# Ledger of designs, part 35: VHH binders against WD repeat domain-containing protein 83 (wdr83)

Target 1, 315 residues: WD repeat domain-containing protein 83 (wdr83), of Danio rerio (Zebrafish) (Brachydanio rerio) (q6dh44)
Amino acid sequence: MAFPQPRPQAPQLPQHLWRTVDCQQGAVRAVRFNADGNYLLTCGSDKSLKLWSVSRGTLLKTYSGHGYEVLDADGSYDNSQLCSCSSDKTVILWDVASGQVTRKLRGHAGKVNCVQFNEEATVMLSGSIDGTVRCWDTRSRRMEPIQILDESQDGISSLKVSEHELLTGSVDGRVRRYDLRMGQLQVDYIGSPITCVCFSRDGQCTLSSSLDSTVRLLDKSTGEMLGEYSGHVNKGYKLDCCLTDKDTHVLSCSEDGHVYYWDLVEGSLTLKLPVGKAVVQSLSFHPTEPRLLTSMEGRVQVWGAEPEDAAENES
Key: E = the ipSAE of ESMFold2; O = the ipSAE of OpenDDE; V2 = 0.75 times the mean of E and O plus 0.25 times the DockQ between their complexes.

## First folded at step 18 (VHH)

Design s2 (from q1 with R54K K104R; framework vhh_ozoralizumab_d1; at its last read DockQ between E and O 0.91; V2 from the best seeds 0.86)
Fold by ESMFold2, last read:
Structure s2 (fold): chain B 315 residues (1-315), chain A 126 residues (1-126)
Amino acid sequence: as target 1 above (315 residues)
Amino acid sequence: EVQLVESGGGLVQPGGSLRLSCAASGFTFSRYAMYWVRQAPGKGLEWVSEINYKGSNTKYPDSVQGRFTISRDNAKNTLYLQMNSLRPEDTAVYYCAKRFTYTRTGSTWEITFDYRGQGTLVTVSS
């Protein structure tokens, strides 16, 4: 007797190389989509920040002003401003169109590992190896932070902002979530030094990567560990992790030259994407499409869910 | 229903030792980092130790580092605190927790948590 063959449910995962960009910035420490996903930012060890068109793969503008390597950057929701942070201990606010430095903010006692605008771009938040998070007013000409968060006395490796919440990861092995509206701080102990944190797209979970080569998904409201993802290599680098655009999979960079994908619910490895033969330092997932940026050494690659020729065809 | 039941407290002389236990039920114990928190007479809650999901990492404040050891047995759903070289200032009610919160009160942060079990009293006195 013949049995029907069910059609498998294929995940829509970025695994097809669309573009390779040689950024000419030395090592690219971070790669980031802008808010709408049409542009990308590259943070260079040559001290430059560059803005590129994702669709054309072409350089649009170079931002010079940092005294040492650029470690992270973010674009405002309206594409009018950029922020960046550096080993020079500063945070810079840039005007996108003119390329001018709007402000160069000092105060951190060590290299600044991470930076992000809040949703309205009224503040920037920065995290440093000095163990502090600093909040900077984007609209005031004051050079002092409006708030300093110093609960961690070990380095801040990653931060993310969502609504009234600030999520931080620290070398002290703790993930901290501040609710600024209610004046509360939740601390979740992971154990190993944290390298990257983010929220799930639905806002109900947090994700963290750490130097025990493990990515963990926690229920935001209860602290329950819902998933634990391993098999990659993360022993000494600040590597990125994220969730796919629809929260179906967990991704991590790896020191072995791959990006790992795990099914979020089952926890099983779905894809080991070969990026190259060096450390994959950074990744960024498109806000709404199955599209991925990776950086490895001085190169950035754009990945899509279908081969680019097939994705361009309408019929 | 989440239940955390502390035991093993008592009266002990300075320099002595005690081992506290916390029996957990009503949740998947191995999916939570676990904590000990204490409240000395007339004082607020103080974080004492923490342990991650598998027990591979622990952390302590300077006040107890080297004297206290947190551990867990995930097969028995039990959290432990071994307290050595006890001092009179360790006198407190000890609570175990699966989560707690720092809440801003004016210019300071204070620990709060929802668990309000009995705890276990440790008294260090000659």
Scores: ipSAE 0.776, ipTM 0.906, lowest interface PAE 0.8, mean pLDDT 90
Fold by OpenDDE, fold request of step 21:
Structure s2 (fold): chain B 315 residues (1-315), chain A 126 residues (1-126)
Amino acid sequence: as target 1 above (315 residues)
Amino acid sequence: EVQLVESGGGLVQPGGSLRLSCAASGFTFSRYAMYWVRQAPGKGLEWVSEINYKGSNTKYPDSVQGRFTISRDNAKNTLYLQMNSLRPEDTAVYYCAKRFTYTRTGSTWEITFDYRGQGTLVTVSS
């Protein structure tokens, strides 16, 4: 009599609101965890980047230097540096501790929509409405990009770096994967303007969201469509999507004030998280824990898989 | 085994029309974007058209925009290219492709195919 193996406990999804932070930055365009997940970054329409404690919800530092709204940001692996990009067409490298601008990089011809460090934080990669990705050396005094990728036929809306690979999403309806070591480019034609892209944690798949209110999972190596996720509303805004820390679920922002969770394999809607009544603009999933950040209007919310009081007792 | 078999090529006068077909087998056709690529004599491979997996969106380069139409029948595992207003510069071997890779050589990108058929020759001549 084979003892029924305990059904693997359904992965716990962040659904409990821990805290709401009024950022006082106008509209928060992007929310991001830092590398270790202890801090969060908020990009504001007030031209500021802010650093917050996730556990306390307290403001730690404000970074001022952009001339227009901040659209995206990222933290280095060692939490020593931040990068941000703006509608002012610039990318800034910040010293976390001092709050000072280390580099202000110019070269893009339009607003810069997305920015990320490589793993070693030696290069910043930025994507712009000008249709280019620019790579910047963080150690060099040279203000020129070390590489320009201009294969996109329209603006770059999103980019992600994983090891030696660069993934980009464009308004031209294409997802592009660059192997930076081999000098190779793979193109997957989706057809609708891409709003967000990311890699699966195992690096085997790519996820993309588009303005046809559809999120798609592709096999990275073959380009095969593995999954479609729909039910949310994404028609007029650049909204974020991502995978959970264990690649079990797909998440997407929605214009109807919700975050949608889908089972990765089954494609079924598992949770519709009520965030508010306005557009959920941005989301970020914790790198190692089932925690979620969401931004709506000028507020950021922290979500956990368990009530906050229960999580403190297990630590 | 992935197979792509192109057909429908031939000799046509300038201003004429042709319809190419590509029969696909050995993979789930409906889960892939598909492409037409051509190679003119003495020239490199050129992208001609693309269509997404469900056939709802298409894109063309300026060289063929308004003259060529890509379509697909997922139930028949078949890709099509309707070519109208053909010009001598459209003379080439036309290939159906599931995916292709760009490889950077200096300042240019070269197309390499993972899977393509034998191609079908289109000759536009007076």
Scores: ipSAE 0.925, ipTM 0.967, lowest interface PAE 0.4, mean pLDDT 94
ESMFold2, look of step 18: ipSAE 0.761; ipTM 0.906
ESMFold2 (binder alone), look of step 18: mean pLDDT 81; pTM 0.804
OpenDDE, look of step 18: ipSAE 0.920; ipTM 0.966
ESMFold2, look of step 19: ipSAE 0.744; ipTM 0.898
ESMFold2 (binder alone), look of step 19: mean pLDDT 80; pTM 0.796
OpenDDE, look of step 19: ipSAE 0.787; ipTM 0.905
ESMFold2, fold request of step 21: ipSAE 0.760, 0.726, 0.756; ipTM 0.902, 0.890, 0.902
ESMFold2 (binder alone), fold request of step 21: mean pLDDT 77, 78, 78; pTM 0.767, 0.774, 0.769
OpenDDE, fold request of step 21: ipSAE 0.910, 0.912; ipTM 0.958, 0.959
ESMFold2, last read: ipSAE 0.745, 0.692; ipTM 0.898, 0.879
ESMFold2 (binder alone), last read: mean pLDDT 78, 78, 78; pTM 0.775, 0.777, 0.776
OpenDDE, last read: ipSAE 0.924, 0.917, 0.924; ipTM 0.967, 0.962, 0.967

Design s3 (from q4 with R31K Y53W; framework vhh_7z1x_3; at its last look DockQ between E and O 0.89; V2 from the best seeds 0.83)
Fold by OpenDDE, look of step 18:
Structure s3 (fold): chain B 315 residues (1-315), chain A 126 residues (1-126)
Amino acid sequence: as target 1 above (315 residues)
Amino acid sequence: QVQLVETGGGLVQPGGSLRLSCTASGFTFSKYAMYWVRQAPGKGLEWLSEINWKGSSTSYADSVKGRFTISRDNAKNTLYLQMNSLQPDDTAVYFCAKRFTYTRTGSTWEITFDYWGQGTQVTVSS
């Protein structure tokens, strides 16, 4: 009698609102989990970066030093450093504990839209409307970038680093994958301005959102379109997209106040999460747990797969 | 096996026109952006044009912009390149491709690997 293998429990999606945080930063342009998912970063139109506890929803620290709105941020693997970028055309390296500016890097000719650390946090990578990606050494006192990638024909809207690969999305309608180790570049033509890019967790696929209100999954190695996801509205804003922690679903922000979940393989809409009445601008999925951050206007929401009261009893 | 077969090349006078075709097989054509590239004698590969999966968006190199038009018929697994106002500098072997890998040599990127056909010769001469 073959014991019925327990039907793989359908992956639980974050759909329960745990908390809402009023960030008091004006418009929150980006929300990001830190490396371990215990903290979240908010980038505000008030020119500040803020660090919050995810579990408590309490403000831990404010980072001030940018001259204009902060557009993106990232935390180092060891939570010792933050990087941010701004409309002031600068990238800043922060000491997390002291809140002090460690480096303020200049060189971009326009707004810097995206920033991320490499795995070892030895390099910060930034993308700008000036069409360049700049790589900055975090350990060097030199203020010059160690590398400039200028192959884009228009602004860089998004970038992600995975191991030795760099993925960029550009307003020119192209996704570019750099193998930094091999000195190779692959280009996939989407044909619509890219708003966000990311790798799948297994590193085999790339995800891209664009202003044609479509999210696309591509095979990294072949460039084959594996999936198209639509139903959301993305026409005028730089909105985020991502995959779940287990690569089961695709997520996208929407201008209609929702976050859309699609089954990765089937392409079907699985959940339309009501966030609010305004544009959901940014989202971040937890690195290891089914938790989601969303930003709308000046508020950040934390979502879980289960009601919050149930999660505290298992720890 | 991926196959791309380019046709339509030939000898044409300056100012003339040609229409190239590329027939694809061995892969799902409609799931790939497609590209035209060319190689002139003694030169490296030059990217010319690209078209997205649906054919709804196109892009062109400055060297051919306004003169060349890329299109596709997914039902026929065929890529097209309409070439107008041809010049002697357009003399090259023309290839269709489904993806490019660029390799950095010094400060420049060069096309080093791709899936392309045998190409079709275009000669523009008086």
Scores: ipSAE 0.922, ipTM 0.966, lowest interface PAE 0.4, mean pLDDT 93
Fold by ESMFold2, look of step 18:
Formats: C-alpha cells, sequence, structure tokens
Structure s3 (fold): chain B 315 residues (1-315), chain A 126 residues (1-126)
C-alpha cells in the first residue's frame, strides 16, 4: 500500500553542441558571457575583441584597438561598456554601441592577463604578469590607476569581483581575497601556480585551478579545503574553471581537449565533455541557465543541456 | 575549540639547531595550510614559512630560507619547524597558525591570525 516516491531529477549539464561560432580571430584566448548571458565576447590573438549574440551566433560588433592579442574581457551590467586587456600591456574601455575606445589605460609593466568591472561598473580591475592588480576609474578621464595592489610575489593570472571583494590568483601559488571596504586581505596558500579563480554562486566558497592539474574548492570564511578535483590535465596553460549556474558541479578546461565536470559535493567525475583534440583554453558558464561557452584554438562553441531543436529559441 | 600548542623552544648557542612542534586540535588539520611566524622582542610579527595541506609545497621568507624547514604529519595533527644554523637575531617567540589575514592600517598591512597559541620562546645566545 505504499505510494511510489518521486525520483529526483538529475542536474541539467550543458553537453549538447548548439553552435560553433566562426570567429576568424586566430586563437581565441578567452570567451565570456556578458552580465545577462545574452551576448558573448571573444578575445582574439588577431588583436580583436568581438561581440556576438548567443542565441543567433551572429557577429554584432568588432572592437579594434589593441596592439597585441586580447587576453580577457568583461561587459558592464547595463551592456553599455566593455573592458578588455592585452599582451600590449593596456586595458581598454569600449563604448559597446559605437565600437570606439573610451579609454586606453597604460601603466602595467607586462601583459595583462585578466580584467573585470566591479558590480556597478564604476571601476575596472586588471591583473598582470607584472604582479600587480590595478583599479581604474571608468567615469573620469584620469589615466592613472586609483589603486595598485602589489602584494603578489609573481604574476596575476586571474581575478574576479563579487560585491566588495576581489579574488586574485597568482603564479606564486596563492589565492588572495581582498575586502576593499574593510581593508582586509585573506591569503590562502595552494602551493602551485594558480591559473583561474572564481567565487561560488552562493558566495560561500572560492574555487581555484592550478598547474598541478587540480581544482580546489575552499570555504571562504575558514580556509578549509572542501573539495579537490582532478583527472584533467593542467600543466602549463592558463585554463579556466568555474561552477555551474546553481553550484551543483565544478568545471575545468583541460589540455587534453575536454571540459571536465565534477559533482561539487561528492567530488566524483560526472562528465568528460569532448570539445576537440587541442587545449581547451577558456570556458564561461551562463549566469542563470545551463549553457556553456568553450574556446579551443580558434573554435568557439556554445553548449546546452538539451539538443537545440528541443529547446525554444529567443527572437 | 581550535587549539594550537607550540613546543620545542629553548636556549641554544649560535649555529645550533632546534625543532619546534605545533600540535593541533579542534579542526580537521589535514584540510588547512599551516604557517609559522615569529615575534622578536620589541618588534612586530614576521611571517616565516608556510606549507600546504598535503605537505607537497612549502615557502619561506628570505631571512630563513636554507636554514629552516617546515613539515607536517597529518596523522599526528602536528606541524614542525626544523631550525638550523641559528643566530642571535632568530631570538623570538615562535607561533604556528592555521590561517592569517592582513588588515590595512594606513599605507601598510598588519598580520592577524584566525587562531594562534601562546607560542614557544627561542633564545640564541652564547
Amino acid sequence: as target 1 above (315 residues)
Amino acid sequence: QVQLVETGGGLVQPGGSLRLSCTASGFTFSKYAMYWVRQAPGKGLEWLSEINWKGSSTSYADSVKGRFTISRDNAKNTLYLQMNSLQPDDTAVYFCAKRFTYTRTGSTWEITFDYWGQGTQVTVSS
């Protein structure tokens, strides 16, 4: 006389190829969703930054102004501005609609690996092989950084901003978390060069990838290592890692041409997504939907949790 | 209750050696990076060394590199600092920590720990 219990639903993971974007930018060093996830940015070794519609895969705008390859980019919350950074040692602030350079900011002594707006888009933060993080005012014509963070003992490989916190990863094997309001700096020693950092969606954990082919999840408030995810290959490249839109899985790029998914809680490998035969350099997870961007050499792909013809398209 | 207990300090001649131990309880020792710091008389805290949770990577301040060795035994919840070639300016109270935070004061940073013990005195004197 027992009623059957409902079966739990498996998490939806982006594993079905929806689209290959023909960027024509040489190697694409980074792919990024914009803040609402409706657009994507491609950072080309041909020195260009391009903006695309995610749903259509169509090119919307090309941004030219960097003197060497573009290494990272970010879009402002209101979709009016972009920032980018390059091997040319500059950070550029762009007007999205016109495609024109609003500011070209110099000061870093080496290539700039990472860049992001703060939540309000009042500043840009950039991290460089020169070991500094620089904060730039987006609203003024000032060409000097408003703050320089030089605590790192080696290059900055990755940074992420969440509210008033700045998370950085360094080649010195340390993940640093700055509370910019309170003037506090928390340092977590990983012991291997960091290639990517991010916050969990709930803001309670930090995630880092490093050149010992391991991704690690730490409790933000205590520093306890909660998870250690391996099996992929990360020995010499700056590879991206992230969490899914609902913090159910950990993802990492890999030098073996796959994107790896691990269950966050259990730590077990859930999916080994074959992207191709070369280094998967970059990934970006949609802010609210199970959609993934990948970059492998010059190939950018959009992945969804179900075959595209089963999913409704926007338009 | 988080507890860190440092032992192994004492009086030693210049050029001598000491081995410090830090016994940890009240937390999962193997899940944390660990650190050694010291405070010389009348001076501020000085970071010395760090070790990741597995003991596979270590780092040292220039002032002690080549003379001090950090290690850990996760089965015994114990952190170690082997100190060789000790000199009088190594005289200090030595502390272990499971995590530390810098707090901004004006143009500089001050060290704060999550938790630290009473420390162990090391005195290097003829």
Scores: ipSAE 0.693, ipTM 0.875, lowest interface PAE 1.2, mean pLDDT 90
ESMFold2 (binder alone), look of step 18: mean pLDDT 80; pTM 0.776

Design s4 (from q4 with F113M; framework vhh_7z1x_3; at its last look DockQ between E and O 0.78; V2 from the best seeds 0.82)
Fold by ESMFold2, look of step 18:
Structure s4 (fold): chain B 315 residues (1-315), chain A 126 residues (1-126)
Amino acid sequence: as target 1 above (315 residues)
Amino acid sequence: QVQLVETGGGLVQPGGSLRLSCTASGFTFSRYAMYWVRQAPGKGLEWLSEINYKGSSTSYADSVKGRFTISRDNAKNTLYLQMNSLQPDDTAVYFCAKRFTYTRTGSTWEITMDYWGQGTQVTVSS
């Protein structure tokens, strides 16, 4: 019934712009750190997936193979593979180094909104507007999903995998948590279309954003709503939410061009970060450092907790 | 110590109405989505309805949609189920719950919960 972790007294929040990257991909539908946080992925409405160096802000590789917009992507923990999903109803597994399509997986009946590897990268999980989650084997040449989860009454908007658990968010207003080992399913009724879900870093809480312009923190084991965060605008877009690298703050994108930060424990607004004049569509928080990625229109911005020293020099 | 107390059950003729109440204590009622579940004689648990934290959204099983209405009063820590157009197949023990789990059994999902509420019997007979 206690919060999952103590609040730090001196938070390190990314609020200083380090870099703006014009991705040249049309709209950037999703931005993602890789597992170690040294690279970032951008999912373009121009059908491309791009990999960038975070520190240098330079393009490393472009992955082409989707027939329509790329909506989400993830990198394997060992940095050898990427997965991506698209409005073309497919999931693609990529070899990072060669840029080659390893597999192009069909079967979803509608656009695929979200995709992630499990920790071992032995499976990919994808969620679609068709209301299903599909599990795909990454190591074999099998083209059929190894499992289909069809409990949702409307589209799947977001999914996350942590150890043995799968967390999903649905337009049906429910956050679902599957225990893959025990064959158990926990359903939490939020009551408004879910746009994004994630676990807290300590694994004790779940976070969800929904189209009632509210982000909610729930105790994973009891279902108690521990926090409710509002003041931002989320009425019609699939916007991202997350927790900071130390679970001290809750973040959300907003349709008003800001990223909102709330203190996890107090629930008070700590920072309203001005990103721009358009919908902030996606965000990603660095796994271990106070660094934030944001996407708005065709641009990605990198934010740090202190002004970047490199900006003071000609180099 | 979590406590849920259901009241309002009884014998009713087909087509009749009943209103069930569930009073809650031992937890912060307004911080939980709440649920109604029933168990007919010789059958497993059946989810019926749910209501979110503030009562702004509700959902119903197809078997009761249009006949049953869930509501809550967070100031009184009370959950309600208004049941109209009752039929003999609605005969069951009715429980309120603050959380439950689905467990996979073969090809189906079954509800598992600790039955924090004692339940109230509803019998529809003429």
Scores: ipSAE 0.748, ipTM 0.897, lowest interface PAE 0.8, mean pLDDT 90
Fold by OpenDDE, look of step 18:
Structure s4 (fold): chain B 315 residues (1-315), chain A 126 residues (1-126)
Amino acid sequence: as target 1 above (315 residues)
Amino acid sequence: QVQLVETGGGLVQPGGSLRLSCTASGFTFSRYAMYWVRQAPGKGLEWLSEINYKGSSTSYADSVKGRFTISRDNAKNTLYLQMNSLQPDDTAVYFCAKRFTYTRTGSTWEITMDYWGQGTQVTVSS
């Protein structure tokens, strides 16, 4: 009698509110987990970047140096450095511990919408409304970019780095994948302004959100549209989308105050998470655990798959 | 096997019109953006136009903007290119594609096609 294999427990989605943090940064434009998921970064309209403890919800450090609102940020793999970008057209490299500006990089002709480290944190990549992606050496004293990618016909809204690949989304309605090692570029035409892009965890698919209130899953190698996810509202804002830690669900911010969860394979709406009454602008999924960060107006929320009290008893 | 068959080419006088068709098979046509490219004698491949998977959005190269119209019928697995006001410089072999790759050569990007048909010859001559 073969013991019935326990039905794979349906992936637990973050739906329980753990905490709300008033960031005191005006509008929070981006919320990001750091590399290990123990800390979160908030980018504010007050021109500051803030580092918080996820578990305690306490402010650890404020980074000041931008001249306008901070639009995006990323942490290095070893938590020693941060990068941020701003409407002031600059990219800044920060020392995490001291809070000091290590580099302030100029060159973009417009607002810088997105920024990310490569895996080794030797390069920062930034995308701007000027239609360019700029690569910056973090080790060099040289203030010039080491590479400029200017193939976009309009502003870069989002970029993600995976190994040697760069994924970009543009207002021109195109998703661009660069193989930086091979010197190759593939373009997928979506036809609506892209607001966010990301890789699947396995690196086989790309996810893109656009202003036609649609999120799309594409096969990276063929360009085949594998999934289309709709029901949310994305018409006027640059909203984030992502996949869960296990690539089981697609998530998207919405202008209606919700985060939408879809089953990746079936395309069906699994959960509509009520965040608030305003636009959910940014979200970040934990790298290894079913935890979610959301930003709405000046508040960041931490969500878990289980009530917070239950998670402390298993450690 | 992926197949793309281009038809509708021919000889036309300057100012004339042609309508190209591309019939697709061997893949789910409605799940792909589609593209028209051309190759003039002695030149590399040139991107002309693109259409998204639904046919709701289109884009054109500056060289053909206002003269060419891309469309698709997903029920028929067919891509179209209406070409008006043809000029001698439009003389080329025209190809449809579901995807192509740009390869960097020095400071320039060159198009390499992964899947292409035989193409259809368009000759614009007086």
Scores: ipSAE 0.932, ipTM 0.971, lowest interface PAE 0.4, mean pLDDT 94
ESMFold2 (binder alone), look of step 18: mean pLDDT 80; pTM 0.796

Design s5 (from q4 with T112V; framework vhh_7z1x_3; at its last look DockQ between E and O 0.88; V2 from the best seeds 0.84)
Fold by OpenDDE, look of step 18:
Structure s5 (fold): chain B 315 residues (1-315), chain A 126 residues (1-126)
Amino acid sequence: as target 1 above (315 residues)
Amino acid sequence: QVQLVETGGGLVQPGGSLRLSCTASGFTFSRYAMYWVRQAPGKGLEWLSEINYKGSSTSYADSVKGRFTISRDNAKNTLYLQMNSLQPDDTAVYFCAKRFTYTRTGSTWEIVFDYWGQGTQVTVSS
């Protein structure tokens, strides 16, 4: 009697609203989980970066020092440091506990759209409208970048680091993957301004969103278009896209107030999450759990796969 | 096996025109951006043009902008390069590619092909 193999439970998608946080930062331009997913970062048009508890929704720390709106941020693996970038053309390294600026790095000629740590948090990578990616040593007192990547023909909208690889999306319609170890660059021509890029969890694919209201999955090694996802609206804003924690679904922000979920393999729309009536600008998926952060206007929302009351009873 | 076969090259006078074709097989043509590159004698590979997988967007090197036009027919698995106002400096072997890699040597990037055909010779001479 062959024991019926438990039907693989359909991956649970974050669709239950746990909480809404009024950030009081004006427009929240980016929302990001920290490395362990217990905290979230909000980047505001008020020129501040804020750290919040995900579970409590309470403000923990405000980081002030930028001269213009903060456009992106990232936390180090050990939660000891933050990096942020701004329309003031600077990248800042912060001490999390003290809230103090450790480094304020200048060099970009335009707004800095994206920033991320490498795995060891020894390097910050930033992308700017000036068409350059700059790598900064977090340990050095030197204020100069250790490397400048200037192959882009237009502004860098998004970048992600995975191990020794750097992925960038540019307004020039190209996704660029740098193997920093091998000194190699692969270019995939999408042909529409890229708004966001990310790696799949397994590192085999790249995901890119563009202003033609399309998200695309590419084979990293061959450049083959594996999937195209549409139905959302992305025409005028830099919107985020990502994959779920298990690479089962593709997510994208939309200008119509929704987050769209697609099945990665089938390409079909699985969920249209109603966030609100305005542009959903940013999203971040939890690193290990089916949780989602979304930002719309001045509010951040935390979403879970189950109602919040059910999740507390299992811990 | 991936195959790319370039045709349409030849001898042409300055100011003349040629149309190159590249027939692709061994992969799903419509799922790849495609590229034209060339190699002149004694020079490295030069990127010329790119077209996205649907053919809805194109880009050109400054050296050929306004003179060359890239297009594709996905139903025929064929890539095209219309070359007008040809000059002696356009003399090269022309290749189509579905992807190439840049390798960094010092501060410069060099093109390395992942897949290429035999190429087609274009000679512009009076």
Scores: ipSAE 0.883, ipTM 0.945, lowest interface PAE 0.5, mean pLDDT 93
Fold by ESMFold2, look of step 18:
Structure s5 (fold): chain B 315 residues (1-315), chain A 126 residues (1-126)
Amino acid sequence: as target 1 above (315 residues)
Amino acid sequence: QVQLVETGGGLVQPGGSLRLSCTASGFTFSRYAMYWVRQAPGKGLEWLSEINYKGSSTSYADSVKGRFTISRDNAKNTLYLQMNSLQPDDTAVYFCAKRFTYTRTGSTWEIVFDYWGQGTQVTVSS
């Protein structure tokens, strides 16, 4: 008598609603996991930034100091600092514990669409409709940026930092990748205004979303387009895209109230997740687990790969 | 190995026209955005135009906008540059490219890429 072989498990994708958070911040323009995935940040059209516990679903702190809506935010690796950016043309560095503004940085000539710490949180990088990326030293009390990158021919919509590289997306239809150590720049021509960029988890690919309702996966070193994902609606909003925690699927927000999942290799639609009846403006994927945050209007939802109570009945 | 073969250059009078071709082999042409650059005598490389994967979007340097038209035929693995209203300062070697890098030199950015072809000489003279 042979023992049964274990049946292969189906791929686990976040599709089961665990939690809805009514943020009370007006529209939530961006939702972000912190570095370890235990906390989430919400960027409100009411000018506030809020920090929440993912596991408890409870508000931990409200950060007030921006003069207009908050468009993006990031947490430092050690959870001691936050940065945020706003339509008020500023970047703010916050102390997490006290809730106080550490620095309020001016200089951008237009709204600031994106902001991120580098891995060590020694630098903040911000991208603006003014077409520049600005690099700010987090440790210095000087009010000037340490560097301004102005190669873009139109606004910056998205940026991401990975190790020594900076990836930017621009309304000019180009994805730019800077090697900060060697003074090099590679430019990939997509040809439609970019709304979001990111690196694959293995660091070998870049992903971009654009206003032609298409998400594209490129080989980072060669520029070869490896995948093209469509069927969603992205025509006028700055929408997020990402890859799953294991680089198995591509995700995109959509103006039709869904989050779309495509198989990365085959390019086929795997899941059309119904989030609601309005634009799904933002998403964030957990760094290590199959868990997804979505933002639609004033609400954030947390999605898991199994119904929340499924694990209680097994041992 | 990757190869790009530029053809169609030659001598032309001011105000004349030429059509350059670039035939690609050794890679999947339709998976790359493609570019035209040129190098005038004593000058560095100048980016001229680009075209995305399907040919649905193009962009041009100000120096050639309205006079040059980039196009591609993915079935034939061929990139084209239609050049009209040529003037003496268009005299250069013209190259096609599938990728390049900008490297910082002094206060400017310099284009660097592997030449997979010889380029094609365009000379505008009367």
Scores: ipSAE 0.774, ipTM 0.906, lowest interface PAE 0.8, mean pLDDT 91
ESMFold2 (binder alone), look of step 18: mean pLDDT 80; pTM 0.780

